# VHH binders against G2/M phase-specific E3 ubiquitin-protein ligase (G2E3), part 28

Target 1, 328 residues: G2/M phase-specific E3 ubiquitin-protein ligase (G2E3), of Homo sapiens (Human) (q7l622r371to698)
Amino acid sequence: IWNSALDAFRNRNFNPSYAIEVAYVIENDNFGSEHPGSKQEFLSLLMQHLENSSLFEGSLSKNLSLNSQALKENLYYEAGKMLAISLVHGGPSPGFFSKTLFNCLVYGPENTQPILDDVSDFDVAQIIIRINTATTVADLKSIINECYNYLELIGCLRLITTLSDKYMLVKDILGYHVIQRVHTPFESFKQGLKTLGVLEKIQAYPEAFCSILCHKPESLSAKILSELFTVHTLPDVKALGFWNSYLQAVEDGKSTTTMEDILIFATGCSSIPPAGFKPTPSIECLHVDFPVGNKCNNCLAIPITNTYKEFQENMDFTIRNTLRLEKE
Short names: E, the ipSAE of ESMFold2; O, the ipSAE of OpenDDE; V2, 0.75 times the mean of E and O plus 0.25 times the DockQ between their complexes.

## First folded at step 16 (VHH; framework vhh_gefurulimab)

Design aa2 (from t3 with Y103F; at its last look DockQ between E and O 0.68; V2 from the best seeds 0.00; counts 0 for: pae E 2.3 > 2)
Fold by ESMFold2, look of step 16:
Structure aa2 (fold): chain B 328 residues (1-328), chain A 124 residues (1-124)
Amino acid sequence: as target 1 above (328 residues)
Amino acid sequence: EVQLVESGGGLVKPGGSLRLSCAASGRTFSSYAAAWFRQAPGKEREFVSAISRGGYTIYADSVKGRFTISRDNAKNSLYLQMNSLRAEDTAVYYCAASPDLLFDWLTESEYDYWGQGTLVTVSS
């Protein structure tokens, strides 16, 4: 069923109803425990789709968007539910929340102050920047006049008597755009996150869950991948040396292949789960022309070649073409 | 804790260009908002430019259009491309960073971490 669900997921648009049905089966059955690699791959794809869905906005880290259609279809609730189920079943760290979204969940929106990077609308961000960089009251009043219609619409028009009034104006704009605008989506998402008591756990252990939920700039590196995969069979020193050199070349940008591509090829996951992979990822050196990824066992077979160039070409060709076909 | 080291300063003629670099170590630099400040002899340190964690950029009026701030998260580095340099740009340039900039990116007290500075001299 996992393989069938994964194939449908790979070949079609994300469908929240279908994903919720599969997540419900995971919650009420132990099916995934018998095939942990397939469960991990599904949960990884699910988190990736949530991150990139219209329910979230932002480039570096994500806040909730206002999508009236999604709200009518209860999709914010379902997103919270899917996230909660993924966490309970050992899914990967979502790792895409802004600190602002996280703080709203833990400490309440009334106790949370958004920042400029929470604003994904470039025009709104520019308004905030212009107001913040004003150096005279006259300049500030001119900027407010240019933005009058927007400020009136969001209820942030303010009498300006001193230059320092700009700080309260910026605070009001941020509060509206990031928090008040999406209040109903947020409450719906929060309600979904209560599934299996997950929201309560997040609120009880905020530092641990901040590490899991919030965006971290650190990600996959050559060192991390080199240490992740254990040698499955007796090593070929030359081939293993080529493997380590390949990882370094990918890190240095010498290939169109990414670290994430390599991980997906070997495991089906784009990130390392908080609980780690089950089974433990492994690598073996075989007399084969092209690498093979066994996602059910998290096993990568690398080719034994005479030259590094041959090794690199075969790795890049196979990984990129295999992943390209899987995305179609 | 992040350590910041500036480089790329030197002597340049008016109208010339320099590119300053700030290398970060200790923690991942992309977790920080970052800025350049400068201090001319006998003057207070003043804001030059800032870049948010998400890439929004801010410039002092005196450098807008001439200077470009950028960052390279893969190299843990901050850059300041300075074009059309003037005698008034002569100063020690400082790299600064902070994880928690809320409101006032222009004020040096908002930045927790500082480099030692690199001297830029614009003179004929």
Scores: ipSAE 0.460, ipTM 0.788, lowest interface PAE 2.3, mean pLDDT 82
Fold by OpenDDE, look of step 16:
Structure aa2 (fold): chain B 328 residues (1-328), chain A 124 residues (1-124)
Amino acid sequence: as target 1 above (328 residues)
Amino acid sequence: EVQLVESGGGLVKPGGSLRLSCAASGRTFSSYAAAWFRQAPGKEREFVSAISRGGYTIYADSVKGRFTISRDNAKNSLYLQMNSLRAEDTAVYYCAASPDLLFDWLTESEYDYWGQGTLVTVSS
């Protein structure tokens, strides 16, 4: 997905303002048959890839990493561009930016103060912790001597005269490690985000975009999903009742299936995109034994069964197995 | 706002163990750095341990190797496992939280929310 995306987005004929079309090529088909794919699913997978890529670092939230090869390949720019395109074309909320990264984008690196949690390197974090926890000047000097080579390398050596100097030292280390070290990646990434004017919008509406870029989406509820999926014509009343009961059961933890699983099964997304789904998600009642998810049109076909038990079992079985197979 | 309630304090013999808990209510505890402080009779409150949102831990030298700070975000709880307790560990232990902890983890003023404390007495 990543390589395909890169090739597509780097293509001279690619226009980021145009609708994104996704097609799957069937392997071993001598005819080169293409099947339409889900755009939002593609974008979701792309965002997940970015989050877990070597371009970012961190556990809970992510900052940009320093990767020389990635810089040579201009991948930070591409990542920014991809994010911008995803946001505009109905991709999911990334939600993995650190506040520090976000603040750098909105307010500038010079106006951003990183924190310890921005440091993914365990050794550097420990140095900072040790410096910060020093209780005497002698202790502080001892610690500085122990990490002398590192401090010298990053240009953070300073004369220590008082214990309070530890704060400036920590600030300097954090500033270098989190911001200055990744200056080039940041500039490239930022340039990519300018695609379709997204960076400008981020800067103009920081509160709105903070929730999208720095926070994971809210948990899905039975109510949210019930309202999200619209029922088309000629519904089976019994089946719809079972559907609602099922959603409630899932919410209550009475099923191994999660709300996210249901959404993924139907749409290819684990969360509702900020731009919403296109087309609007829908439910269909079919005389089938097992549910059918159509990610291209965001349609969930639910089975018509005689009992709720059968309904639940068939739903759980199909959803779990489908998702399992897709992950393989 | 976040409310913090400590529990688990009590009487323990020297060399014994005790586990303190701090239950957070209100906002999601996962959004906060958290810490334990203690105050012995007639002494100033002192830093014991802290844990960042990302899981970095800090310990006072006096408790290093004996105490372990941990958090369970799903339970909105903070813990302090205290082993090899000493008489000098006798104090009221306070849970504290900060939404934005920058540099000075050891300073009380950096924490915005506090519990009422739980008494730990180490005596033979």
Scores: ipSAE 0.762, ipTM 0.909, lowest interface PAE 0.6, mean pLDDT 93
ESMFold2 (binder alone), look of step 16: mean pLDDT 83; pTM 0.860

Design aa3 (from t1 with S30D S31D; at its last look DockQ between E and O 0.77; V2 from the best seeds 0.00; counts 0 for: pae E 2.5 > 2)
Fold by OpenDDE, look of step 16:
Structure aa3 (fold): chain B 328 residues (1-328), chain A 124 residues (1-124)
Amino acid sequence: as target 1 above (328 residues)
Amino acid sequence: EVQLVESGGGLVKPGGSLRLSCAASGFTFDDYAAAWFRQAPGKEREFVSAISRGGYTIYADSVKGRFTISRDNAKNSLYLQMNSLRAEDTAVYYCAASPDLLYDWLTESEYDYWGQGTLVTVSS
């Protein structure tokens, strides 16, 4: 997905303002048959790949990494571009930016103060912690001597005269490690985000975009999913009742299936994109034993069963197995 | 209303163990750095341990290797496992939280929310 995306987005004929079309090529088909794919699913997978790529570092939230090879390949720019395109074309909320990364984008690196949690390197974090926990000048000097080579390398050596100097030292180390070290990646990434004017919008509406870029999406509820999926014409009243009961059961933890699983099954996304779904998600009642998810049109076909128990079992079985197979 | 409530304090013999708990309410604890402080009779309050949102832990030298700070975000709680307790560990232990702790983890004023404290007495 990543390589395909890179090739596509780097193509001279690619226009980021045009609609994105996804097709899967059937392997071993001599005719080169293509199947339509879900755009939002593709973008979701792309964002997930991006989050877990070597371009970012961190556990809970992510900062940009320093990767020389990635820089040579201009991947930070591409990542920014991809993110911008995803946001505009109905991709999911990334939600994995650190507040520090976000603040750098909105307010500038010179106006951003990183914190300890921005440091993904355990050894560097420990150095900072040790410096921070020093209780005497002698202790502080001892710690500085122990990490002398590192401090010298990053240009953070300073004369220690008082214990309070540890604060400036920590600030300097954090500033270098989190901000200055990744200056080039940041500039490239930022340039990519200018695609379709996204960076400008981020800067103009920081509160809204903070929620999208720095926070995980809100948990899905039975109410949210119930309202999200519109009922197609000629509904089966009993089946719809079971559907609503099922959503409630899932919310209450009475099922092994999660709300996210249901959404993925139907749309290919684990969360509602900021731009919403296109087309609008829908439910169909079919005389089938097992549900059918169509990610291309965001349609969930639910089974018509005689009992709720059967309904729940069939839903859980199908959703779990489908998702399992897709992960393989 | 934001509240931190400590529990688990009590009387313990030297060499014994105790686990303190701090329950947060009125806010999402996972958005905060948290810390334990203690105040012995006739002494100033001192830093014991802290844990960042990302899970970095910090310990005072006096408790390093003996105490373990941990958090359970699902339970909105902070813990302090205290092993190999000493008489000098006798104090009121306070839970504290900060939304944006920057450079000074040891300073009381950097923490916005505080509990009422729980008494730990180590005596033979």
Scores: ipSAE 0.779, ipTM 0.919, lowest interface PAE 0.6, mean pLDDT 93
Fold by ESMFold2, look of step 16:
Structure aa3 (fold): chain B 328 residues (1-328), chain A 124 residues (1-124)
Amino acid sequence: as target 1 above (328 residues)
Amino acid sequence: EVQLVESGGGLVKPGGSLRLSCAASGFTFDDYAAAWFRQAPGKEREFVSAISRGGYTIYADSVKGRFTISRDNAKNSLYLQMNSLRAEDTAVYYCAASPDLLYDWLTESEYDYWGQGTLVTVSS
């Protein structure tokens, strides 16, 4: 099952029904115990597919979308369930929730104020911006007349008496678009997230779960990756020195390779799971021209080279081309 | 400590261009909306442009089409590209940031952090 599921995700043959079946057997706790690296790669790919699915909308961080077919197929519930299972079984930090989605889950929609960035529909965002930037009552009334049918449709039409009325109007539009519009998807997703008691734990420990569920500006660091990989063999001092210099160069933006690329190359995951990797990631030095990533055991073999420049070139070449092929 | 530091101001002829930069430090810039305000001598400080955390842009009518606001979260930087400059654009330009701009983006009091300003002079 593992090998066929991994091949499907790697080749972008994602099937929600098949992914649901695999997640169900993972819930058994025995599934993947003999192949822990494959479980971690599957969970990482699952989180990526969920983030980029039609169930979520947004660029930097995600809110739920209104997808009528997905709701009919109960996919919001299944997404919540898949996320819950991934968290319990040591999957990587999802890291794509908006703060607004997180706050709705923890504190309730009634206690959450959406912001402009929660609106991924450009036309709706422009309506909000035009209303907010009106400087006279006459301008505000003109804007409302231009948007009359939309405001009437969403139940936000109001009589304007002062310029300050624009603030309540913006609040109402945000509340409708981000929260009310997706109420049914949200309740379904929330119900799925109750799987294995996960939603209740999120609500009990919001600061810890905000750090793993919500989009963060900071990324993996050279220090984090250098500490993540343990040395399983006798070290080559020069090659390990080049490895550490390479990580620093990637952190400084001196390479086309990213920290996430290195992690994916070695482990199949774009982020470090809250419970850590199984098996523990390792690094070894080989007399080869190019690095090797063994995702099943989370092992990175780095080349022994005469110069750092040769080391960096070989790392960048192999990681870039390997990840390109996995996408194509 | 939280700091916003503007740069790129100077003297420019009417019709010219200038690019302002604002470097942010002491906080996670990605979590903040950011804006440019300006104050001409003897005038009230006025809104110029804002950019949301996610990149939605807002412009005062007087600069729309001539100025472009942008941000680079990796560099913790805010920018203002000013083209087709006019004498009335002469002012001290201030960078500002706020973690939460719900629906009142034009108002100075909604911005928590401010730079010291950079002078732009459009000479006749």
Scores: ipSAE 0.445, ipTM 0.804, lowest interface PAE 2.5, mean pLDDT 83
ESMFold2 (binder alone), look of step 16: mean pLDDT 83; pTM 0.850

Design aa4 (from t1 with E108P; at its last fold request DockQ between E and O 0.67; V2 from the best seeds 0.72)
Fold by OpenDDE, fold request of step 18:
Structure aa4 (fold): chain B 328 residues (1-328), chain A 124 residues (1-124)
Amino acid sequence: as target 1 above (328 residues)
Amino acid sequence: EVQLVESGGGLVKPGGSLRLSCAASGFTFSSYAAAWFRQAPGKEREFVSAISRGGYTIYADSVKGRFTISRDNAKNSLYLQMNSLRAEDTAVYYCAASPDLLYDWLTPSEYDYWGQGTLVTVSS
């Protein structure tokens, strides 16, 4: 999906303001038949790939990495562009930016103060911790001597006269490692984010975008999903009752299926995009034994069964098996 | 109201073990760095250990290898496992939290929230 996306977005005929159309090629079809795909599913997968790519580093939240090959291939720019396009065209909340990365984008690197948690390199983190925990000038000098080659390499050597000098040293190390080291990747990424004016909007509305870029989306609940899916066909009262009961059961942990699984089955997304779903998610009741998810139109067809037990079993079976097969 | 409540203190023999707990309420604990400090009679409050939001752990030299700091964000709790206790570990132990620790983890004034403390006595 990544390579396909890169090829598509790099195409000279590509216009980021146009609607995105996704199609799957049917395997072993000599006629070149295509199956329509879900745009939001595609964008979700793309964002997930970015988060886990070598362009970013960190565990819980991410900063930009320094990758020479990625720079050569201009991938930081492409990543910024992809992110911008995703946000505009109904992709999910990325939610994986560190506060430091976000602040660099909004307020500038020169006005941003990195912290220890921004350091993903264990060895560098330990150096900072050792410096920070020094209790005497002699101890501090000893630590500096042990880390002399590294400090010299990054240009952070300084004269130590008082113990308080350790604070400036830590500041300098963090500044280099988190900000200056990845200057080129950052500038490239920033240029990509200018696509469709997204960077400008981030800078203009930092509070709104912080929740989208730096925080994971709110956990799904029975209430949220119940309200999200609207009924468009003549409803089967019994089936809809079972649907509501099922959502509650899933929330209560009485099923191995999660709320996210249900949403993925119906829409291809594990969270609600900031722009919402288009079309609006819907429920329909069908005289079938097993549910049907249509990710292209965000429609969940639920079965009409005689008992709730049968309903739950059929829902769980179908959702779990479908998701399992899609991951393979 | 923001609260930090320590527990688990008591009397223990040299070489013994204790586990301290700190229960946080009234704020989003997972967004804070947390630390343990201690104050012995007639001495200043001193740094014992800290844990960052991301899980980096910091220890004073005097407790390194003997104490282990951990957190459970789901339970809004901070822990300090103390092994191989010594007489010099006798003190009131305090839980502390800070949202914006930058370069100084050892200074008490850098922490915004404090508990009332729990007494640990190591004696034969």
Scores: ipSAE 0.818, ipTM 0.940, lowest interface PAE 0.5, mean pLDDT 94
Fold by ESMFold2, look of step 17:
Structure aa4 (fold): chain B 328 residues (1-328), chain A 124 residues (1-124)
Amino acid sequence: as target 1 above (328 residues)
Amino acid sequence: EVQLVESGGGLVKPGGSLRLSCAASGFTFSSYAAAWFRQAPGKEREFVSAISRGGYTIYADSVKGRFTISRDNAKNSLYLQMNSLRAEDTAVYYCAASPDLLYDWLTPSEYDYWGQGTLVTVSS
C-alpha cells in the first residue's frame, strides 16, 4: 500500500480525497506501527505535495491561492483535513505557512496585516512597491493614475492629499489581495483543519504551532545532521572525516546538493519531525561504490573511498539522481 | 550580538563602479529583509535599495538603473553593485535588516539591525 501511495504522489496524480482515505487507513492500521519509517515518508510526501499543490501560492512561504475549481470540488476543506490528520499522527512539520496565513487562523483575518512577500503576483507586487516608494505627492498621484483601473476594480481608490496616504493605500491593496480575495478558500480550509480538534489546539498554543506550521528558511546545518545520525560501529575514521567535510561543503554552498536533499535521501523527510525520528537515524560505512539511503530504517550507508573527491562525487551523484528519479 | 559589517567602500572616479558587501552574523539572515541606506555629511540618512526575504527588489529613483541589490543567503551576505557612479553618490553606506519589509520601508526606524557604514567617495 505504501509503494502504491508513494507512486501516486510521485506521478502527481494526487487527489486530496484519495490521500485522506489512505491516511485514514494508516490511522487504523497496526501495520503502519510496524514500519514507522514508511509512515513518516508517506506523511512527508503528502505534506510536500500539499505545499506544492494549486491550493497554495508563494515561493518561500505559502498563502492560499484562489482556485475556483478547487473550491467547487471542496479541495481546500480536504487540504485542511489532511494537515490535521498528519499532525495527529506525528507527521513531519509542514513548515510552509506564511506568518500571515498562520495569523489569520489564530487571530482572525481582521487582525492580520499582510506584507509584500505575501503577494505572489509580480504585477500586483510592483504596484505596491511603486506606491510605497513614492517620495512626493505628485509622483504618488501619477502612479495611482497609471493603476487607476486596477485600484477601482479592487475597491481601493482613494483621494490623495498627503504623501502619507500611500501607507493606507498599500495596506488596503495588501488586505484585498492576500486576505479578502481568498476569503472563501480560507474558511473552507479552516473548517477542514478542525478535524480531530486540531484548529482549536493551534489557536490555544500559537507559539508551539507557529514553530511547526510556519516557514523557517534555515533549519538544517552541518552540525545538526552530523549529530542526528548515530554511528552504529567503530567505522573508518577517514570515511567519517569525509562525511563531516562533505556536510561542511554542502553548508557552504559548494555543492548543488542541499542539507534537505541529504535528509530526504536518508529518511524521506525534508525536516526533522517535532517528536524526532522513529527509528533513530543512523550512519554506517560500507565498501560500496555509492551511498545507500534506507528510508524505512532512517539509515545512511556512506562509501569508503580513498579520497575526499571520490567521496563527494559519489555522494552528489547518488543523492541528486535518486531524488530526481523519485520526484519524476 | 547581532552584527552587520559593510565592506567594499573606497575612492572612485565619476562613471566608475564599486561593489559593496555586508556580512551578517548572530541571526538567521535568510529570514530577514535587508536594505542599503546612505548618509552624506550634513544630510539625513536616505533610502537607497532594499530586498525582501522573497527577493523583491526596491530602489530609490536616484539610483534605479545604476545600482543592483542582491543577496546570498548561504553566505549571509548582502550586496550592492554600484555602476555609473556620480559625485552625488558620495556618502557613508549602511546595511540594515528587518524581519520583513513593512509598508514604511523608506524609514530607518523600521529596521532592527544596522552596520557601522562604509565610505564611498566619488571624486575626480
Scores: ipSAE 0.668, ipTM 0.886, lowest interface PAE 1.2, mean pLDDT 83
ESMFold2, look of step 16: ipSAE 0.665; ipTM 0.884
ESMFold2 (binder alone), look of step 16: mean pLDDT 85; pTM 0.872
OpenDDE, look of step 16: ipSAE 0.809; ipTM 0.935
ESMFold2 (binder alone), look of step 17: mean pLDDT 85; pTM 0.874
OpenDDE, look of step 17: ipSAE 0.803; ipTM 0.934
ESMFold2, fold request of step 18: ipSAE 0.653, 0.632, 0.659; ipTM 0.881, 0.880, 0.884
ESMFold2 (binder alone), fold request of step 18: mean pLDDT 86, 86, 86; pTM 0.874, 0.880, 0.884
OpenDDE, fold request of step 18: ipSAE 0.817, 0.813; ipTM 0.939, 0.936

Design aa5 (from t1 with D61K; at its last fold request DockQ between E and O 0.68; V2 from the best seeds 0.00; counts 0 for: pae E 2.4 > 2)
Fold by ESMFold2, look of step 16:
Structure aa5 (fold): chain B 328 residues (1-328), chain A 124 residues (1-124)
Amino acid sequence: as target 1 above (328 residues)
Amino acid sequence: EVQLVESGGGLVKPGGSLRLSCAASGFTFSSYAAAWFRQAPGKEREFVSAISRGGYTIYAKSVKGRFTISRDNAKNSLYLQMNSLRAEDTAVYYCAASPDLLYDWLTESEYDYWGQGTLVTVSS
């Protein structure tokens, strides 16, 4: 069952039924405890698919979308449940929530004020921009007349007497589009997130869960990855030096490989889980031509080469090609 | 130490073009919205253009279609491409940053950080 679900995820053929079944096995079976690297890989793929699913919208950080088919299939509830199970079982930080979505969960939608970047619909964003950028009452009234049908449909028509009336209009449009439009999806997602008491924990410890759930501007760094992988043998000093230089080159943009690519190659995860990896990631230096990633053990075997140029070429080639094959 | 440093100002003939740059340091630039303001001699500072974290661009009516705001988060830089310049574009141009574009992005008080300005002169 495990292998079938993992193969589906690797082939980008997300199947909600299989994902729900595997999450049930994780919740009720010690299979993942016997093979913690495989559990971490599954949970990482699950969070990635969830982030990129039609349940969420946005480019940098995500808010809920209105998807009528997903509501009919109860998928917002199941998404909340899957996220709750992942957090309890030591899954990776989801890290894709907007602050608006997070604040709605913690403080309530009535206490949350959306912003322009919460709007992923370009046409709606342009309406908001035009209204807020108006500098005269006459211009504002003209814009409102142009958008009359939309404003009437969403219940946001207002009598305009001064230019400052635009601020309440913008607030109303944002509130409708980001919060009220997706009320039913939000309540369903929230109910799923109550699984194992997780929602209540999020509400009790908002600072800690904001760092786990919300989109962060910070990316993986050479320092973070160099410290993540432990060296269990006395390594070739030159090879370890090349490894550290490689991480710096990737951070400096001197390679097409990313820090996320390296992490995925070694562990199957694109981010570091809040509870850390099980087993602990490690590096070994082997007389191999090309690096090897053992995702079950979170082990990265790096090549011993005569030059840094050879090292970087072999790392870039293998990591990029391996990750491409996994996407296929 | 948070710094915004403008550059690229100068003397340009009417109809000409100029590109302004703003180098950001001391904060996570990619987490901020950014804007250009300008102050003509004897006038109050006024909004020119803004770009949100998510890439939405906003322009004052007087510059829309002539100016293009952009950003390069890898270089911690904000840009303003200024085309079809007019005498009334003569001003000191300021770079500004705020965590988010709230409701009042035309107003100076919405921006936490400011540069010292770069002079643009459009003159025959």
Scores: ipSAE 0.664, ipTM 0.890, lowest interface PAE 1.4, mean pLDDT 83
Fold by OpenDDE, fold request of step 18:
Structure aa5 (fold): chain B 328 residues (1-328), chain A 124 residues (1-124)
Amino acid sequence: as target 1 above (328 residues)
Amino acid sequence: EVQLVESGGGLVKPGGSLRLSCAASGFTFSSYAAAWFRQAPGKEREFVSAISRGGYTIYAKSVKGRFTISRDNAKNSLYLQMNSLRAEDTAVYYCAASPDLLYDWLTESEYDYWGQGTLVTVSS
């Protein structure tokens, strides 16, 4: 998916303003037949890949990494471009940016103060912690001597005269490690984000974009999903009742299925994109035993069963198995 | 209303163990760094341990290797496992939280929210 996306986005004929069409090649088809894919699913997978790529580092929230090969291949730019395109064309909220990365984009690196949590390198973090926990000048000097080579390498050696100098030292180390070290990747990434004017919008509306870029989406609720999926056809009253009961059961933890699972099954996304779904998600009642998710149309066909128990079992079974198979 | 409530304090013999808990409410605890401070009778409040949002842990030299700080964001709780307790560990222990902790982890003024404290007495 990643390589295909890169090739597509790097194509000279690619216009980021145009609608994205996704097609999958049918396996074992000698004719190269394709079937339509879900755009939002594709973008979701792409964003997930990006988050977990070597372009970023961190456990909870992510900062840009320093990867020389990635720089040579201009991947930071491509990542920025991909993210911009995803946001505009209905991709999910990335939600994995660190506040520091975000602030660098909005306010500039020179106006951003990194924190310890921005450091993914355990050894560097420990150095900072040791410096921070020094209680005497002698102790501080001892620590500096122990990590002398590192501090010299990064240009953070300084004369220590008072214990308060430890704060400046920590600031300098954080500044270097989190910001200065990844200056080139950042500039490239930033340039990519200019695609479709996304960077400009981020800078113009920082509060809105902070929620999108720095925070994972809020948990889905029965109410949210109930409102999200509209009834498209003549409803079966009983089936719709079961659907609502099922959502409540899922919310209450009475099912092994999660709200996210349901959404993925129906749309290919685990969260509601900032731009919303197109088309609008819908529910259909069908005389089938098992539910059917159409990710291309964002349509969930629910079964018409005689009992709620049967309904729940069939829903859980199908959703669980489908998602399992897709992960394989 | 923002609240931090400590519990788990008590009397323990030297060499014993105790686990302190701090329950947070009224704010998004997971978005905060948290710390333990202690104040012995007649002494100033001192830093004991801190844990960042990301899980980095910091310990005072006096407690390193004996105390373990941890957090459960789902329960909005902070913990301090205290092992190999000494008489000098006798103090009122306070939990604290900070939304914008930068460089001064050991400084009280960097923390915005504080509990009322729980007394730990180590005596033979």
Scores: ipSAE 0.816, ipTM 0.938, lowest interface PAE 0.5, mean pLDDT 94
ESMFold2 (binder alone), look of step 16: mean pLDDT 85; pTM 0.873
OpenDDE, look of step 16: ipSAE 0.798; ipTM 0.931
ESMFold2, fold request of step 18: ipSAE 0.475, 0.467, 0.464; ipTM 0.808, 0.810, 0.811
ESMFold2 (binder alone), fold request of step 18: mean pLDDT 86, 85, 85; pTM 0.884, 0.874, 0.875
OpenDDE, fold request of step 18: ipSAE 0.809, 0.809; ipTM 0.935, 0.934

